# Ledger of designs, part 42: VHH binders against Testicular acid phosphatase (ACP4)

Target 1, 367 residues: Testicular acid phosphatase (ACP4), of Homo sapiens (Human) (q9bzg2)
Amino acid sequence: LPEGPLVFVALVFRHGDRAPLASYPMDPHKEVASTLWPRGLGQLTTEGVRQQLELGRFLRSRYEAFLSPEYRREEVYIRSTDFDRTLESAQANLAGLFPEAAPGSPEARWRPIPVHTVPVAEDKLLRFPMRSCPRYHELLREATEAAEYQEALEGWTGFLSRLENFTGLSLVGEPLRRAWKVLDTLMCQQAHGLPLPAWASPDVLRTLAQISALDIGAHVGPPRAAEKAQLTGGILLNAILANFSRVQRLGLPLKMVMYSAHDSTLLALQGALGLYDGHTPPYAACLGFEFRKHLGNPAKDGGNVTVSLFYRNDSAHLPLPLSLPGCPAPCPLGRFYQLTAPARPPAHGVSCHGPYEAAIPPAPVVP
Key: E = the ipSAE of ESMFold2; O = the ipSAE of OpenDDE; V2 = 0.75 times the mean of E and O plus 0.25 times the DockQ between their complexes.

## First folded at step 24 (VHH; framework vhh_8h63_2)

Design t3 (from s1 with F104W; at its last look DockQ between E and O 0.69; V2 from the best seeds 0.67)
Fold by OpenDDE, look of step 24:
Structure t3 (fold): chain B 367 residues (1-367), chain A 120 residues (1-120)
Amino acid sequence: as target 1 above (367 residues)
Amino acid sequence: ELQLVESGGGLVQAGGSLTVSCAASGSTFSYYEMGWSRQAPGKERELVAEIYSGGSTWYADTVKGRFTISRDNAKNTLYLQMNSLKPEDTAMYYCAAGYEGEYWEEFDHWGQGTQVTVSG
């Protein structure tokens, strides 16, 4: 079917490069961490800012014909998690997306662009209530108790034991996220040109990445991936679809919704879409939903709108076109709803300790 | 590595108040999201309160309006003020910590707990 014009876009992106979240007892760089990371652990770096600026510029290019050259509050809405690194990432991104907010702009013409947020405790859209959801933990337990998980874990016992000796951490018998944190620290250090300990060989890093993938798989993959998604990424997916629906129904001028978030946000969303590829989203990775109208007679089952997905995970390459499993690309909207329904919370909500109220889409922006 | 040590537990009558504290050491306290969990005999451990970046807080429905979680970063200390205590609040109370923005699972660091007993 011939595609019509772009009518709405939703973007979800990970923040830019950051300092490590943590150190470990035997970290050779731990004593100089304050010097290495002047803004503190877990905070956005200069490189992170650059990455997001670049992403913004990419988005400007991609949507040059779609968005106004200047920011319009009625056209674009930005929401961020309430973290410094994600808020700063949003600002940097917008500086690339809109020249009026760009670095070097004349002071008289410089315009800041608003980024919206909610308190972390209230953010059920981009953070998800995982810690406070016993049902989610039950699902995770099922995944971690599964034979496949346990077999993989058993295979890494020796590795983790050695890693304990190298790091000074307790890892054997502990949640795999501890090993992931070691990887995070090492990867951040490496990315910033810091020498890694001799034990942190490419093979060790590879193994840690595999361990991380296993851990992530437990969160977003089988068993019961759809049910897990209903408590996490499906919420965000539902909000994206609801925003489009609202805009169309009410004839709102809103063209784009942007979410500045985390790797976990993207991973959860990928899980909901069945598109987790076994890799952690890199810094400034961006998942996009593009809604287009059909030209001509709408297909009986799909309406007059299609959804196209793209994933930009490498600035050196074109975005990856994605297809929802079981749906052609572009995907008729009706089919998209049907296929994603199991991963989205039902209208009555999902139970953690009780019914969970689905995230409310952002209010329409009124000039 | 971050160490957590709870204190302040004890016996209190129903309707009474108690404040438990958690002293953190070994790492930068401000980098952590903090929480309190409790475990009653024969029951699963449950999260009762969390304090996030920016100071926002979350409470379980069972303690909402009665408990207050707070932190003093200068003192590396987490608090849980418990008011209007009920016998059902009897449990071992655990201090927990996780890295900011790291929320895949509950917490990475736990204290040994402090016992709170509420008599009817």
Scores: ipSAE 0.718, ipTM 0.872, lowest interface PAE 0.7, mean pLDDT 92
Fold by ESMFold2, look of step 24:
Structure t3 (fold): chain B 367 residues (1-367), chain A 120 residues (1-120)
Amino acid sequence: as target 1 above (367 residues)
Amino acid sequence: ELQLVESGGGLVQAGGSLTVSCAASGSTFSYYEMGWSRQAPGKERELVAEIYSGGSTWYADTVKGRFTISRDNAKNTLYLQMNSLKPEDTAMYYCAAGYEGEYWEEFDHWGQGTQVTVSG
């Protein structure tokens, strides 16, 4: 389809680099954690701020012709989960996207930009309903009890036993998530120039990444990937589409919605789109939805709008253009709706979630 | 690393109240999301309440209005106040902890459980 101008953008990004969430028992760095991580465990680091500022600058450049260099509250809406690191990531990102509004000295042209959030326990849009959703647990259990999953786990028995010995971390009961914990700590330390233990060789790191990929596949992939998505990433996907539909129907000036969230938010969304690439999204990874008018025959599928996707997972390279399976970019909006429908919740709601919940607030009442 | 020990279970008359506690040791308690799950004999484990480090809470429909989860970060202690207890609340109650806002927010740490039995 011939492409016309950009009319709407939705962005979902992971927070920047953070301190480790915990130390494992034999971690050589555990006793100096307050020196290494002055803002505390799990908090956004200075590198995380830099990564988000860089992402914001990338977005400024990418949308130079579409989005005003000034922040305009009617044109941009930003929502974050209620965590320090995601709220701070959104702020750092916005400083790059709207540099004239960036914080600075008293003579700077600082303009505060609101970042909206909801209490963590109430956030069904950007957070995964893992613990509180019995239906999701049933679906996950089916995947983890399957022969393929159990055979892979058995194949790693020796590796996991060695990992217990090297780390002192018990892997009983929850080996794959606990292995992820080790990988997370090692990757945080490596990113900050700390030497890895001798046992954390490239081969060990590759095996930990393979274990994570199996675990992610169980969470967002077959069996019943579409039903899993209805409870998870399909919620956000539905909200993204509904926001554009609302903007179009009401003629709203809103041009961009930004979601500051987590690796699991991106993984769940990738799962709903059928686009999980086998890797955990790195810090400040960004998945973008770009809605454009198309100049083709209006009577054909997709009407007047197409959807294109990009994934920025490495600031050293151009963002990856992505295509929805079964719809090469630029995908007509009608086809996009059709192909994603099984992964999106029905209008009446699904287990653990009620009917569709608006992702942006209603227009404020003006006196 | 993080260790969780429940206490305060026991026999309680229907309509009565009980507080169960969970003492945490090892890791920094305030960084964890905490929760209570329960399991009756022959039943699946059921999440009954969660509390996040920022203080927001969630309750299962079966306990809303009757149970209150709270935490005291200075004492590294999680509480579950259970009021208007019913025989259906009889279960082993488990304290749990997990990382907030990363990966799958499943619980990674579990206590041994404390038995709550509601008679009559």
Scores: ipSAE 0.615, ipTM 0.846, lowest interface PAE 1.7, mean pLDDT 86
ESMFold2 (binder alone), look of step 24: mean pLDDT 81; pTM 0.821

Design t4 (from s1 with G98T F104W; at its last look DockQ between E and O 0.60; V2 from the best seeds 0.63)
Fold by ESMFold2, look of step 24:
Structure t4 (fold): chain B 367 residues (1-367), chain A 120 residues (1-120)
Amino acid sequence: as target 1 above (367 residues)
Amino acid sequence: ELQLVESGGGLVQAGGSLTVSCAASGSTFSYYEMGWSRQAPGKERELVAEIYSGGSTWYADTVKGRFTISRDNAKNTLYLQMNSLKPEDTAMYYCAATYEGEYWEEFDHWGQGTQVTVSG
């Protein structure tokens, strides 16, 4: 497709490196946690700030010709979830994207940049409150009650028992989520140069990663991946498309919307796009949506918009261009709407408290 | 590891009020997203209310306007004030918690429950 100027960008990124969310009972580093993590558990680290500053500098370079060098409120809108680490990540990112606004700039040039947020309980755009959505849990239950999922749990019985012994952490009730928390703690500690316990061998870490992958797959993948997305990542995808539609219809000067959020935000969005690759997004990973006008002879084509996707998951390499399954790259906007429609909520909405079929018996099987 | 103990359940007449409490120990309470779930005999566990570490709240439609969740981080205590109680509110009430803002935010710490019985 002949390609014209960039006209709109949406960016979704995960916060930077953080302290572990929790310690497990036998964690050898538990007793000195306040020294190791002076800002507290789950808080953005100095490395997390550096990662976000680096992401901001990458964005400055990438959008040099598109976005004004100074912050302009009509051009850029920044939204974060209401967590210290995502709010701070957005600020660090913006210091790289708009260096004049950075702390330490001369007083005449320093300009704080607003980062917008909403109360955590109200954030259905960037957080998917799955506990408060019975319909989502009904869909998730289909995956977790499937033979494949249950057989994996049974196959890990010995491993999970050993994990309880090594960690002192009870896995009763939520074994896979609690196993994930152990992995998260180990990875945070390793990233900061702390020695892993002897029991946390490469084989143990690999098994913990397999457990996490099964659980992520149940949340965003088959069965009924599109229906799950309508309640999760499809909401954000719909908002991204709606924002561009509004900008286009009303001739608004808005050029960029930035969303500072979480790994689950990116995973759910990847699920809605059919682009989940089996891996957890690393800190400061960024998924970008780039809208460009298609230029052409008005008698032949009339001008259309295309959508290109990139995924920056490693600062040491160029961002990965992504192709929406079933669409050429760059993807015509109309085709993008069509292909993503099953994963996006319908215009009349979708109910978290929708139909309840608990009293309906299973249908008989025909031989 | 976070430990949760509910208390304050009991028998109450329809239209009455009751407060249940959840004492937390063994970890920094203020880092946790907290909630109340309930389970009546023969029914699935139902999320009733949530309160996030920053203080924002959510309520199920079945209790909205009647129940109030609150937390006291200084006392490591979660509360559920239940007003205008109905026989349908009869259930075992469970305190629950998780760390916020990463991965799937499912509750992974649960108390043993406190029984609330509403007579009509």
Scores: ipSAE 0.588, ipTM 0.835, lowest interface PAE 2.0, mean pLDDT 86
Fold by OpenDDE, look of step 24:
Structure t4 (fold): chain B 367 residues (1-367), chain A 120 residues (1-120)
Amino acid sequence: as target 1 above (367 residues)
Amino acid sequence: ELQLVESGGGLVQAGGSLTVSCAASGSTFSYYEMGWSRQAPGKERELVAEIYSGGSTWYADTVKGRFTISRDNAKNTLYLQMNSLKPEDTAMYYCAATYEGEYWEEFDHWGQGTQVTVSG
């Protein structure tokens, strides 16, 4: 399909590099954690800031012809989860995206860019109502009780038992997220040049990654991936589409919506799109939706808009073009709606033992 | 590792009030998302309230308007003020926690629970 001009962009990105979320009893670095991570566990690191600044600069380059050189509140809207690491990531990203907010800018010219947020308890867009949704729990239970899951888990019993001895944690018979936390700690330490214990071999790390992938797969993959998505990533997907629709319908000047969020946010969205690849999104990973007008007769072509997806998961490489399963890239918007409908909440909402209406964030009101 | 210890449970008459507490130790309390769950005999455990690091709160519909979850970070303590108690509120109440930003269906840390019994 001949592509027309870019008309709207939605971006979802994970925060930058952070300190470990936790330690473990036998962690050789446990006693010096306060020194190693001066802002605290789970908080954005200097490297994280750098990564997001770089992502912002990448985005500036990519959309140089599309966005104004200076921030315009009517053109760009940024929302973040209400966490220090995601808020700071948004700030760093915007510093790369807009020179007026860049480090080293003269004080007289420096302009802060607003980042919007909602209380964590109210954030049903970038955080999903998993803990408070009994239906979601049921779906997860179905996944974890499935033969495939149980067989895989059984295969790792010996591994987890050994890991218990190395870490001092209880892991066998416990949720796999505990093992994931161990992996998180080790990966963060390794990324920052800290020596890992001898037991934390590449093979152990690989196995932990596989275990984590199994856990994540239970959340975003089969069985009933679409229904799970309706309660999670499909909400965000629906909001993105709704924002585009509103902008087009009302002729709003809004060009870009940015979401500063978490790996879990991206994973859920990938799940909704059927694009989970078995890997955790790295720091500063960015999933983009690019809406373009189609050059042709809308009547003949089934619509005048196409959606292109890209995934930047490595700053050393070009973004990966993504294709929605069952749709060529670029994907006609109508087809995109049809194919993603099962993963998006229905108009009447989803049931968590209570009607849940996906709150579509209002478009920024330009005064 | 974060340790959680509940207290304050007991017998109370319908319409009465009770406050249960959860003492946390072993980690930076302020970074944890905290919650109260309860389990009645023969029923599944249900989440009744959550409080996040920023102080925002969530309540189940069954307790909304009657229960108040709060935290004192200086004391590493989580509270659940329960007013207008009903016999249906009878359950073992558990304190739960997970580090902020972790999106899992379950909390990672649990207390032993404190029994709340409401007589009709």
Scores: ipSAE 0.689, ipTM 0.861, lowest interface PAE 0.8, mean pLDDT 92
ESMFold2 (binder alone), look of step 24: mean pLDDT 82; pTM 0.834

